# Ledger of designs, part 138: VHH binders against q9p7j3

Target 1, 174 residues: q9p7j3
Amino acid sequence: MILPLFPETQVHVFVYENVSNCAAIHEQLISQNPIYDYAFLDAATILYKKQVYSAIIRALEDRRDEQMKTKTIHSEVILSLSPKTEISSAFRQFSMTKKSKNIVVVKIDSKLTEEEEFERLDKLVEGNRVEFSDEELQKLIDFKVLKKNYKLDPSTLENPLASILSSIALRGYS
Short names: E, the ipSAE of ESMFold2; O, the ipSAE of OpenDDE; V2, 0.75 times the mean of E and O plus 0.25 times the DockQ between their complexes.

## First folded at step 11 (VHH)

Design ac8 (framework vhh_5c3l_4)
Fold by ESMFold2-Fast, scan of step 11:
Structure ac8 (fold): chain B 174 residues (1-174), chain A 118 residues (1-118)
Amino acid sequence: as target 1 above (174 residues)
Amino acid sequence: QVQLQESGGGLVQPGGSLRLSCAASGFTFRDYWMSWVRQAPGKGLEVVSDISYSGGDTTYADSVKGRFTISRDNAKNTLYLQMNSLKPEDTAVYYCAKLGYFLESDYRGPGTQVTVSS
């Protein structure tokens, strides 16, 4: 994918459901295996494609402006999903866990084509690929998790998109 | 081999203070987030506080915020927890932890007992 504000940056987003090896993937991330250099998100926390795109754009803006708060662009994506600038809380809120069942995987600055990334991820992730679409994401979301992460009240929860995007865009005071 | 060794625990009266230390070896200390986690008898692990690799970002559990201060000395490979205004509810084994990629405790030391009692 090519982002209008960052046309030279190659971005790929993948969604997997019914993943059986999240514990094994988590161990590889802990060991800093470079083949796992992706942002691995718990799909229970993601409701919209625009939520992911907004976090990616914010992370790329922070990198462009030399304002990154984390070591890698992929960890900056995870931080950018959070309404707070607290790195540890963002990771605990949005990152894949050993107990995750459905995941969203983001790759920035890929040197591979989308097809090559699919082939590589299919070897790493024991689950079913689904389309990165609002329809598929809405099947995997946990609304209790979403409400807690973005502090949504009942009125906001009826149509949370604008509130979520505002939270990501306004993360940290300028 | 990763090694973490806590010290500074003990018996203290309510309202008292203790300073915990953790000596780290076997890994590049400055490159990892570190945490203090605790476990009271019959309860699960609670993350008390964590600190970024540079010390520029810290978090605290609501139960200890304003009373505890986490810090680190990367030149000495040492993590600290200054505990003030201690309460009986703070009684637990305190573990120094190296945090993994998702900021979960991927390695813990053997722990040091803190008992707050009159």
Scores: ipSAE 0.006, ipTM 0.225, lowest interface PAE 11.2, mean pLDDT 84

Design ac9 (framework vhh_8emy_2)
Fold by ESMFold2-Fast, scan of step 11:
Structure ac9 (fold): chain B 174 residues (1-174), chain A 118 residues (1-118)
Amino acid sequence: as target 1 above (174 residues)
Amino acid sequence: QVQLQESGGGLVQPGSSLRLSCAASGFTFDRYWMHWVRQAPGKGPEWVSSITYGGDSTNYATSVKGRFSISRDNPSKTLYLQMNSLRPEDSAVYYCARIGFYLEEDYRGQGTQVTVSS
């Protein structure tokens, strides 16, 4: 994927449903195994492609401006999904957990093609790959989780996209 | 209705400069990121440059970095592309485009032709 403001940055996004080995992946992430250097998101928290892209753009802007609050660009993507800048809260809200069943995986700065990254991830993730599309994401979302994470009220139900994107685009509270 | 109208193209010799303009109407110009895209005969579209809604962040394709400069004047609702040290490979139709929420081009102008030839 080519980003207009970051055209030299390679971005790949993958979606897996019915993942059976989330506990094993989570263990590798805690141990900081470099093979697992991706942003592993719980698909229950992602409603739109634009939500993911917005978080990626914000993370890349923070890296450009030397304002990253986390150690890697991938962890910065996870933080950037949160409307607040509290790191532990953001990870609790959006990261894959041992109990996750469906995940969204983001790779930034890959030296591999999308197909090559997919082949690598297929060996790490025991689940079914599906298209990264709004249609597929809407099958995996948990609206109770989404409402809690973005503090959506009944008035935002008719336009959740604009509210979510505004929350992400704002740099967190000082 | 949303409209984008480019101007400023023409036939110039290598090494020359041109300034392209894009007049925007039908939307709140200062709320949108804008970019320039070009398309040479027989080739697909190539992204050239982008600018944020406030003009405080810009980016450029490697092929034009250091030679082209994107800018905007929000009060007049105009986007600009200053093109210096033009080369034959810069010959293309240049389009200005509005970027919707994060990365989708949703409107493009009719384009202005730039031809760099000796």
Scores: ipSAE 0.000, ipTM 0.134, lowest interface PAE 15.3, mean pLDDT 83

Design y1 (framework vhh_6qgx_2)
Fold by ESMFold2-Fast, scan of step 11:
Structure y1 (fold): chain B 174 residues (1-174), chain A 122 residues (1-122)
Amino acid sequence: as target 1 above (174 residues)
Amino acid sequence: QVQLVESGGGLVQAGGSLRLSCAASGFTFSDYTMAWFRRAPGKEREFVAAITWSGDSTFYTDSVKGRFTISRDHAKNTVSLQMNSLRPEDTAVYYCAAESYDFGTPSEYDYWGQGTRVTVSA
């Protein structure tokens, strides 16, 4: 997709369920394999498409304004999902782990076509790709994780969208 | 603030062994993934081995699997690389590196040592 405020920036978001090789992906990330230049999120932390897009927009705004707190745009996306500015906490809260079962993968500034990114990523991830939709994300979310990450009251759990988006947009200012 | 100091490099014959050590100071060692990288003359720096902050996972580049072992000692704030069955191709400057993020994106190592030289003769 193309974002209205960033029309030159190519953004791709992929969702995989029943992933069996998260440990192998982690090995490639730790060894700095450039083929794995994506943001890998644990789908247990993502409830809405707007949640991911809000984090992407915030990361792109921080890059535009020369205010990134991390070294890469993909790392900045992960940080931007967190209501706090502490980098290590954000990564522990939202990143894929070797024990993750379902993941959301974000690619920004691809040098490949969308079809080529789909073909490449489908070879790297041993799981079933599903549609990036609120319906599919709601099947993969862990509400205990969501509540903890965004400090949600039980009363807001039925409709947490506004609270989540405010947390992302107002990171460090509330 | 942060310092990583490597030691244990030297000259060794093919088939020999060396143990590299990296002493860490100026940060909370137990919160950081530790890694070894190497750079051969005229080549780019390449990944060799890593151990996660928890110590529960180790990773190796294919060419050293079964020959090298990475370990860490939280009480001494050290990470070590035991190198066995050394080959001339292992000749390089070996660097200790640290990062605070284990997952989510390709690792961006925050801190680097100055390196220790390993020469393996045929």
Scores: ipSAE 0.551, ipTM 0.803, lowest interface PAE 1.1, mean pLDDT 87
Fold by OpenDDE, second read of step 12:
Structure y1 (fold): chain B 174 residues (1-174), chain A 122 residues (1-122)
Amino acid sequence: as target 1 above (174 residues)
Amino acid sequence: QVQLVESGGGLVQAGGSLRLSCAASGFTFSDYTMAWFRRAPGKEREFVAAITWSGDSTFYTDSVKGRFTISRDHAKNTVSLQMNSLRPEDTAVYYCAAESYDFGTPSEYDYWGQGTRVTVSA
């Protein structure tokens, strides 16, 4: 997928459910294994496709502006999901953990087709791929986690997408 | 009360060895990646070594590869750094650190020790 705002950057997003090896993946990430050069998100924290896209765009903007807070574009995507500026907080909020079962995987700067990228990623993730859609994400979301991550209250729950997108876009501007 | 207490620092001649130890308490040790950092005089704190929460994987900064070995003991809630073939440029205050997510960003580690001084003479 090519983003209109960043035509030179190809992005792929995948969703996996019932992943059995998140702990192993997590350990590879910590070990900085270059084969695992993705953003691994806990699907329990993702409600909308636009949420993911907004984070990707924010990360790409940060890179463009040489304002990245994290070391890699993929870590910046994770940070960009958070309304908080602290990296550790963002990762605690949104990153895949060793206990995760459902994940969203983001690849930035892909040189492969979506199908080719999937074939590579499928060797790393032991789970079932599902469609990247709001419908599927809604099945995997933990609303308690979502509410906590974005400080959603009854006044914002009527339109959580707007609140989420605002939080992402305005991170660091409070 | 979270606590990381380093020990084992001291004065050693170039080519010598030291073993640093860090005793952790006040948090679920097995859930955290443990790491060692160091700050040399006049320099910024830098990553030295880390060991994953499971203890199955380790990684090191390039300058210490082959000389330093990080290990952990879950039963004792300790992390150690065996330092061999020490060089004057290894002189620094060494800090133990803990985090649930390790991406090599020193400022984002959850817990830090007070440090132990290592001095390597020429």
Scores: ipSAE 0.008, ipTM 0.243, lowest interface PAE 10.2, mean pLDDT 91

Design y10 (framework vhh_6qgx_2)
Fold by ESMFold2-Fast, scan of step 11:
Structure y10 (fold): chain B 174 residues (1-174), chain A 122 residues (1-122)
Amino acid sequence: as target 1 above (174 residues)
Amino acid sequence: QVQLVESGGGLVQAGGSLRLSCAASGRTFSDYAMAWFRRAPGKEREFVAAITWSGDSTFYTDSVKGRFTISRDHAKNTVSLQMNSLRPEDTAVYYCAAESYDFGTPSEYDYWGQGTRVTVSA
């Protein structure tokens, strides 16, 4: 995919449902295995494609401006989903856990084609790949989690997109 | 009040052995992964070894695999690193690290010790 603000940056996003090996993936992430250098998100926290793209753009802006607070661009994507700049809170809110069942996986700066990343990632994730689309994401979201993560009022919960995007774009400033 | 304190560092000759220990105080880490990192003179901090909260899995950087063994004692709230067949390249300050939460990222540990120095002479 092409991001208008970062046209030379390779970005791939994958969605997996019914993942059975999240605990094993989590163990690889704990060990800092470079093969698993992706942002692994709990799909229960993601409602829109634009939510993921906004976090990616914010992370890339922070990298461009030498303002990253985490050690990798992928960790910065996870941080960028949160309205706060607290690393542990963001990871607690958005990262895949040992108990996750559906995940969104982001790869930035891939040296591989999308097809090659797909083949590599399918060997790491034991689940069913689905389309990265608003329709598929809306099947996997947990609205209670979404409300908690973005501090959504009942009056905004039925149409939360603008609030979520604003929170991501203004992380640390709102 | 949470602190990680490393011990067991020192000077050893190449081919020797050393055991590092990390004691946690202020809370127990039985539900969290624990790891050892090191920083050699003039280099960035690098991963050495990790053990999961359950103790079911251990992970090592390629350069120490087969030579180092990580273990934990939940009752004593400690993690240890047994270092065998030491090489001059293992010379570094070794740090104990622990998660505050289960993270889905490879780079984040919230609690760090002050470090213990290991010097391996040729």
Scores: ipSAE 0.012, ipTM 0.299, lowest interface PAE 8.5, mean pLDDT 82

Design y100 (framework vhh_6qgx_2)
Fold by ESMFold2-Fast, scan of step 11:
Structure y100 (fold): chain B 174 residues (1-174), chain A 122 residues (1-122)
Amino acid sequence: as target 1 above (174 residues)
Amino acid sequence: QVQLVESGGGLVQAGGSLRLSCAASGRTFSDYTMAWFRRAPGKEREFVAAITWSGDSTFYTDSVKGRFTISRDHAKNTVSLQMNSLRPEDTAVYYCAAESYDFGTYSEYDYWGQGTRVTVSA
C-alpha cells in the first residue's frame, strides 16, 4: 500500500472477524512481547478504509514533524483516529479490548514482506481473516459506537465519511 | 512529582517467600495498568506480572505462574507482588511500572520505580 508523501513507508492492514483469543493477545501486549508490535483496533469503531488511512497519514505526518504525542507509531495511529488529543480517551474509544470479537490490525515499517506478515499474524490471531474493504468493514461496525466516538448528530448523518475524515485531519487544530 | 517506590526486597532462602510493595505518590494510579519487571545481573529487563486498572485481569510470565500473585489497593495507591516458592533464578532487581491506557499496542510503561533487590540463595 502506497501513501501520498510516504511512498517508501510499508503499511499493511488486516481485518479479522470472530476472533476468540483477544484476551490472550491483550496479555501479550501488556507483557511487551515485540512479536505483537501492531496497532490492534476494535472493528466496531471502523466504517471505512479511508478512516484508517487518514489516521495512518496523520500519524506519519506527526512522526515526520517530530510531533508524536505517544511513544510508538502504532499508538499514534490509534490516537489519530480520535477527534480529541486526549490519549486515554482515544484508546478507550478505538483499541481492541479483551472482549473484542472483530479487529483491525495495522502494521507500519514492517521488517517482513506482506506475505510474511500475513503468515505471522494469522498464527497469532484465532479468527477468520477477511478483505480490508468498505464492504467487509460495514458488516463489523457498531453504529452506536461510531456515532458516540465522532459525536455524529442528525445534521451529519447524511455524510458521516466527510465528518469522520475532518475530525481525524483536524484533531487538535480546530 | 510522580514517584513509584518499591520496598520488601531482601535475602531469602530457596523455597521462601517475600512480598514486594510499590507505593505511588504525586498522583493516583487507579486508572493505570501496574506491572512488575525484573533484571538479573548482566541480563535484559523482563516482564514478571501485571494487573489492569480494574483489578479484574492479571497476567504473569510463565516461570512465575502459580508462585507469584499481583494485587493492588486503589485507596492506598499501591501494587503488591506476593512471591512464594522462590528459586535462585528469581534473583534480580524488581521494578514497579505504571502505564496509561494503551490497550491496542504492546505496552510502553510511563512511570518506573528505582527497584528493590531480591536475592534467593540456594
Scores: ipSAE 0.321, ipTM 0.678, lowest interface PAE 2.5, mean pLDDT 85

Design y101 (framework vhh_6qgx_2)
Fold by ESMFold2-Fast, scan of step 11:
Structure y101 (fold): chain B 174 residues (1-174), chain A 122 residues (1-122)
Amino acid sequence: as target 1 above (174 residues)
Amino acid sequence: QVQLVESGGGLVQAGGSLRLSCAASGRTFSDYTMAWFRRAPGKEREFVAAITWSGDSTFYTDSVKGRFTISRDHAKNTVSLQMNSLRPEDTAVYYCAAESYDFGTPAEYDYWGQGTRVTVSA
């Protein structure tokens, strides 16, 4: 999707299930391999497309306003998913780990076309790419993780969308 | 004013060993991933080895696997790099670095030492 407030910004989001090489990807991230310049999220933490886009929009707004708390736009996306401002906690809550099985990959400001990003990521990620849709995300979510990350009451868990989006938009005030 | 200080560099003959140490002051680094990078004369900085804050998992660049061992002492806020079977290609300034995030993006190292020089003669 085109972001109305950032029509000049290229945004790509990919979902992979049954990924077998998360440990290898994690090693490449630790070594600062520039080929892996993406935000790698654990799909167990993502329930809606709007959750991801809200975090992206918040990160882009913070970059525009010179209010980023992290050094890169991709790390700012991960921070922006969290209802808290503590960076290491946000990364522990939402990042892919070496034990992850399903991941969401975000690319902002790509120098490549979408087709070229598909080709590159399919070589880096050993898993099955699926549609970035609410239906596919709902198959991969862990509701216990979601509840913990957003501090959801059991009554809110039946329809958590508004609560999640509010937490992302009001990060630092909620 | 957090500081990382490297020590243990020097001149050694090919096939020899050196142990580098990095001491952290001003803050406890128990929640930080610690890494070693190196920069050879006329080249860019490259990753050598890292040890994570979570479970002390270790990672190495291919050229040093089996020869170098990274370890840390949480109580002393130190990280060490044991370098065995040294080659002339290992000649570089070695830097200690610390990173405060768990990795969902390429690591952003927040703290760097000034470096310690290692020269391996043929």
Scores: ipSAE 0.656, ipTM 0.845, lowest interface PAE 0.7, mean pLDDT 86
Fold by OpenDDE, second read of step 12:
Structure y101 (fold): chain B 174 residues (1-174), chain A 122 residues (1-122)
Amino acid sequence: as target 1 above (174 residues)
Amino acid sequence: QVQLVESGGGLVQAGGSLRLSCAASGRTFSDYTMAWFRRAPGKEREFVAAITWSGDSTFYTDSVKGRFTISRDHAKNTVSLQMNSLRPEDTAVYYCAAESYDFGTPAEYDYWGQGTRVTVSA
């Protein structure tokens, strides 16, 4: 996938359910294994495709403007999901944990086709790939976690997407 | 909440060895990746070594590879740093750190010890 605002950057997003080796993946991330150069998100925290895309765009904008707060573009994607500026908080909120079962995986600056990237990633993730769609994401979401992460209240629950996107876009502008 | 207390620092001659220890409080020790950092005089704090929450993986900064070994004991809630073939440039205050998610950003570690001073004479 090529984003119109960033034509030189190819992005791929994958969704896996029933992942059995999140703990192993997590350990590789901690070890900074370059083979695991992805953003691994807990699917329980993701409700919309636009939420993911907004975070990707925010991260790419930060990189373009030389305003990244994290070391890598993938970590910046994770940070960009959060309304908070603290990196540790963002990772606790949105990053895959060793106990995660369903994940969203984002690849930035891919040199491969989507299918080729999938084949590569499929060697790392032991789970079932599902479609990256709002419908599938809604099956995996934990609304309690979502509400907590974005401080959703009854007034915003009717249109949570707007609130989420605003939180992402306005991070650091409070 | 986790409290970290370092020990084992001291004065040693070049080529000598020291073993640092970090004692962690709390019941969730196994949830944290543990690391050692150091700050030399006039320099910024830098990463030295880390061991994953499971203890299965370790990694080191290049300058200490082959000389330093990080290990952890889950039963005792301790992390150790065996430092061999010490050099004057290893002189620093060494800090123990803990975090649940390590992506190589020292400032993002959740908990820090008070530090223990290591001095290596020529």
Scores: ipSAE 0.013, ipTM 0.269, lowest interface PAE 8.6, mean pLDDT 90

Design y102 (framework vhh_6qgx_2; at its last look DockQ between E and O 0.42; V2 from the best seeds 0.00; counts 0 for: pae O 7.8 > 2, unsure alone 60.6 < 65)
Fold by ESMFold2-Fast, scan of step 11:
Structure y102 (fold): chain B 174 residues (1-174), chain A 122 residues (1-122)
Amino acid sequence: as target 1 above (174 residues)
Amino acid sequence: QVQLVESGGGLVQAGGSLRLSCAASGRTFSDYTMAWFRRAPGKEREFVAAITWSGDSTFYTDSVKGRFTISRDHAKNTVSLQMNSLRPEDTAVYYCAAESYDFGTPTEYDYWGQGTRVTVSA
């Protein structure tokens, strides 16, 4: 996808279900393997495409303005999903863990086309790739996790999009 | 507030052994993933081994697997790297690193030691 405010920035988002090798991916992240330079999110935390895009836009705005709180753009995306500015809290809330089953993978500043990234990621992730769509995401979400991460009450949980997007846009004001 | 100090480096002949130690001060490391990295002359820093904060997982780069063993002593607040069957290509400065949140992206180690030099002669 092309972002209106960042037309030169290459952004790719992938969704995998039934992933069996999250522990192996975690080992590669610990070893700083540059092949794994992505943001790996637990799909249990993502309900909408706009949720991911809003976090990406916020991260790119913070990079443009030299106001990043983390050391990489991919880490900044994870932070930007959180309504709080606490890095450790954001990573615990949204990141893939070695026990995750479904993941959302974000790549920013790719030197590869979307198809080339598909070919690369399909070799790294042992799971089934599905469409990055609201319909597919809604099959993977954990509403208990979503409610806790965004502090949603029962009435807003019925249609939480505006609350989630406001939380992402206003990160730093809570 | 966290300081890491490496020790145990030196000169050794190929086939020999060395034990590196990393002492942590300021805080206990029970909630940190601890790792060893190395940088050989003219090369980039590379991962060697790690032990997760849970203590139940160890990871090694392929070139040292079976020869090096990483371990942690909770009471001494130290992490150690036992290096056996050393080879000339193991010559490098070895660094201890620590991080509490190693999920989601390649780990951004926040704490690093000054390094300890290991030279393996043929």
Scores: ipSAE 0.679, ipTM 0.854, lowest interface PAE 0.7, mean pLDDT 87
Fold by OpenDDE, second read of step 12:
Structure y102 (fold): chain B 174 residues (1-174), chain A 122 residues (1-122)
Amino acid sequence: as target 1 above (174 residues)
Amino acid sequence: QVQLVESGGGLVQAGGSLRLSCAASGRTFSDYTMAWFRRAPGKEREFVAAITWSGDSTFYTDSVKGRFTISRDHAKNTVSLQMNSLRPEDTAVYYCAAESYDFGTPTEYDYWGQGTRVTVSA
């Protein structure tokens, strides 16, 4: 997928449910295995496609403006999901854990087609690929986690997307 | 903020042993996954071993499995690397690292030590 704002950057997003090897993936991340050069997100924290796209765009903007706070573009995507500026907080909020069962995987700067990238990633993730859609994400979301991550209250729950996007866009502007 | 200070490096003959230690400052040691990395001359820094925040899981690069053991002491806020059966290819500066979140991408550690040099002679 090519983003209109960043035509030179190819992005792919994949959703997996019932992943059995998140702990193994976690180990590879701890070991800094370059084959696992993705952003691994806990699907329980993702409600909308636009939430993911917004974070990707924010990360790409940060890179463009040489304002990245994290070391890699993928870590910046994770950070960009958070309304908080602290890296550790963002990762605790949104990154895949060894206990995760459903994940969203983001690849930035891909040199491959979506199908080719999927074939590579499919060797790493033991789970069922599902469509990257709001419908599928809604089946995987933990609303308690979502409410906590974005401090949603009854007034903002009427339009959570707006609140989420605002939080992402305005991070660091308080 | 956490400060990490490595110690225990030195010169050792092939087949010998060394024990590296990393002392962590602060009161939240139990919140951090700890790791050892190394950088050999002319090479990039590479992962050696890690131990989870709870201490219940350890991970090793393949080349050190069976020879190196990572451990931690929560009471003393220390992480250790017992290195046995050392080889010349283990020669490197060894770094202690800490992170306080669950990994979602590689290459992210929050804090690093200054390193301790290990030299293994043939």
Scores: ipSAE 0.068, ipTM 0.557, lowest interface PAE 2.6, mean pLDDT 91
Fold by ESMFold2, look of step 13:
Formats: structure tokens, C-alpha cells, sequence
Structure y102 (fold): chain B 174 residues (1-174), chain A 122 residues (1-122)
């Protein structure tokens, strides 16, 4: 897809469940294999499509304004999910790990259609693609993790979206 | 931040062995994934081997598997690369690298040594 504020930037988001090869993907990330240049997120930390889009928009705005804190747009998306400014904490909280079971994968600056990008990504990920939708994300979330990452209390857990989006938007101000 | 100093390079004949060492200094060596990269004359820098901060996992590019072994010594804050059965195509400057950011994208190796030259004569 193309976001209205970023008309030259094609973005794709994919969700995989029951991924069996996160450790192998980790090996390729460590070796800097360029075909793995995506943001790999742990789906246990993602409840809403808007959560991901808000992080993408924040990362693209920071790139546009030359205010990125990380070296790549994909690493900046991972940072942008965090309510805190500490880079290593953001990666620890939101990144896919070798033990992850379900993942959300983001590609920014794609030169491919969604189907073409899926064909390449599907060679890399051993799992089942599901729709990028709030319905599917809600099946994969770990609410204990979500509550911890965004400091949600019982009064906000029924509809935490506004609290999560505020945390993303206000990073660096509180 | 981390400072990295390589040693152990030199000239060897094909079939020989060398052991490279990388001394790391900084706040916490155990928090970093450490890697060796190499750059052959006229070529781009390429990945050779890595060891994770836990020490539980090692990784090797295919051309060195079975010949090179990466290891860590947490007490001495060093990482080593034992290179056996060396070939002329292993001739390169070898760089020690450490990542400053975690997993989830291609690893950002922001800390690099100056490199140590390895020359393998036919």
C-alpha cells in the first residue's frame, strides 16, 4: 500500500502464525543477508493494525525530518512501537526472537506488488500466512505482554487502543 | 561504547592455521553479538562467523564451515576465530564487529575493529 503523506513509499505488512523457523531467520539477520531486510515483529506484542501503521507513519515522519535514531527504516519501525526512547529495550520488547511462534513482517520501500513480495517472503518464513486484520491479530496477542509493554491497567484493558496510540505518539515527551 | 582490537593476522601457507583474537573493552561485553567479517582485495566486506551474546549459538558462512571455529572468553572479554585448512581465497583483512542493537532486523554492527591482515600463499 501507499500512505497519502508518503506517495512514493510502498509498504506491505504480512502476518504469519505457527512459524517454525524463527531461529533460522535469526541466523540470516545476524549475517546481514540482504534478502531478509524486513522488520520482523513478535505478533504476541501486536493487537491492532493501527498499532503497526502508527509505528510505520512515525518512522517515515522521522526519516523525512532526518530525526531517525536507528540505521534503517525497518529498525526505526521497531523503535517506533515503543513508548520509551531506549533502542535496546524496544527491540527486546517488540522484535521477533528465535523463540517466537507468530510474527508480523513489515516491508517499507518495496519495489514489488503485495503478491510478489509475499512470494519472496514465503520462501523465507516457514509458517501459515493469515490476514493482516484486527480479528487475526487478536488471536495471536499475548495480553500479559501487551499490558506490560504499554503499562495498561484494568480500567483500559477492554479497549486499550487510545492508550497504545498515545504511547506511540508521545514517545520522547514523557 | 565498545572498542575492538584485533590481533593474530599474518602470512601462512595454504593448509596452515591461524588464530585471530579480538579484545573488547566497554561497559558490558556479554551484551553484544560478536562477529568476524572479511574483505578480500577488490571485494565487498562479507560475513564470516558470529557468536551470540549468550554464547549458545554460533554461525558460519558456508565457505568456512568445518574449517573455522568462533569462540568467546567472557572472563578475558575476547572473541577468537580459529582458522584451519586455510586456502588462498581466505586472503583478506579480517574485522571484528559487535552489534549495538538487538534482533528483529538485519543486525546493526556499529562497532568495528581496524582489521588484521591474513595472507594465504598458494
Amino acid sequence: as target 1 above (174 residues)
Amino acid sequence: QVQLVESGGGLVQAGGSLRLSCAASGRTFSDYTMAWFRRAPGKEREFVAAITWSGDSTFYTDSVKGRFTISRDHAKNTVSLQMNSLRPEDTAVYYCAAESYDFGTPTEYDYWGQGTRVTVSA
Scores: ipSAE 0.344, ipTM 0.722, lowest interface PAE 2.9, mean pLDDT 86
ESMFold2 (binder alone), look of step 13: mean pLDDT 78; pTM 0.801
OpenDDE, look of step 13: ipSAE 0.015; ipTM 0.290

Design y103 (framework vhh_6qgx_2)
Fold by ESMFold2-Fast, scan of step 11:
Structure y103 (fold): chain B 174 residues (1-174), chain A 122 residues (1-122)
Amino acid sequence: as target 1 above (174 residues)
Amino acid sequence: QVQLVESGGGLVQAGGSLRLSCAASGRTFSDYTMAWFRRAPGKEREFVAAITWSGDSTFYTDSVKGRFTISRDHAKNTVSLQMNSLRPEDTAVYYCAAESYDFGTPGEYDYWGQGTRVTVSA
């Protein structure tokens, strides 16, 4: 995928369910293995495609403006999902953990086509790939986690999209 | 403010052992992943071993697996690397590192020691 505001930036998003090797992936991230240069998100935290795209756009804007808070664009995407600018909280809230079962994987600045990234990731992730769609994401979300991460009350849980997107766009400002 | 200080490096014969220690000050690192990296002459820095904030799980690069053991002492705020069956190819400056933030910035290390030199003679 190409974003209209960032036409030279290649972006790919993948969703995997029933992943059995999150601990092994986490090990590779800790060792800084360059093959694993992706943003690995816990799917329990993602309800909409627009949620992911909004975080990607915010991260790309911060990189363009030389205002990134983290060392990599992929880490900046994870931070950008959070309604706050506190880095440690954002990572605890949205990152894949060793115990994650379903994940969303984001690749920015890919030198590969989407199909080539599919082939590469299928070797790294031991799980079932599903479509990156609102329908599939809604099967994997944990509403308790979503409510906590975005501080949603029962009235906003009925249709949380606008609140989530506002939180991402207004991160760091009341 | 935050410092990581390595110790225990030195000269050792092939087949010998060394224990490296990293003392942290200015912050407690119980909730941080801590790691050892090394840089051999003329080469890039490489990962050696890590101990995670979550249950002190340990990870090793293949070339040291079974020979090196990473451990942590939470009360002393130290991480150690026990190196056994040392080989000339283990000759490097060894660096202690801690992840940038608690609870989940895997692979982002902002806290580094100055390094301790390990020389393994044939």
Scores: ipSAE 0.220, ipTM 0.629, lowest interface PAE 4.5, mean pLDDT 86

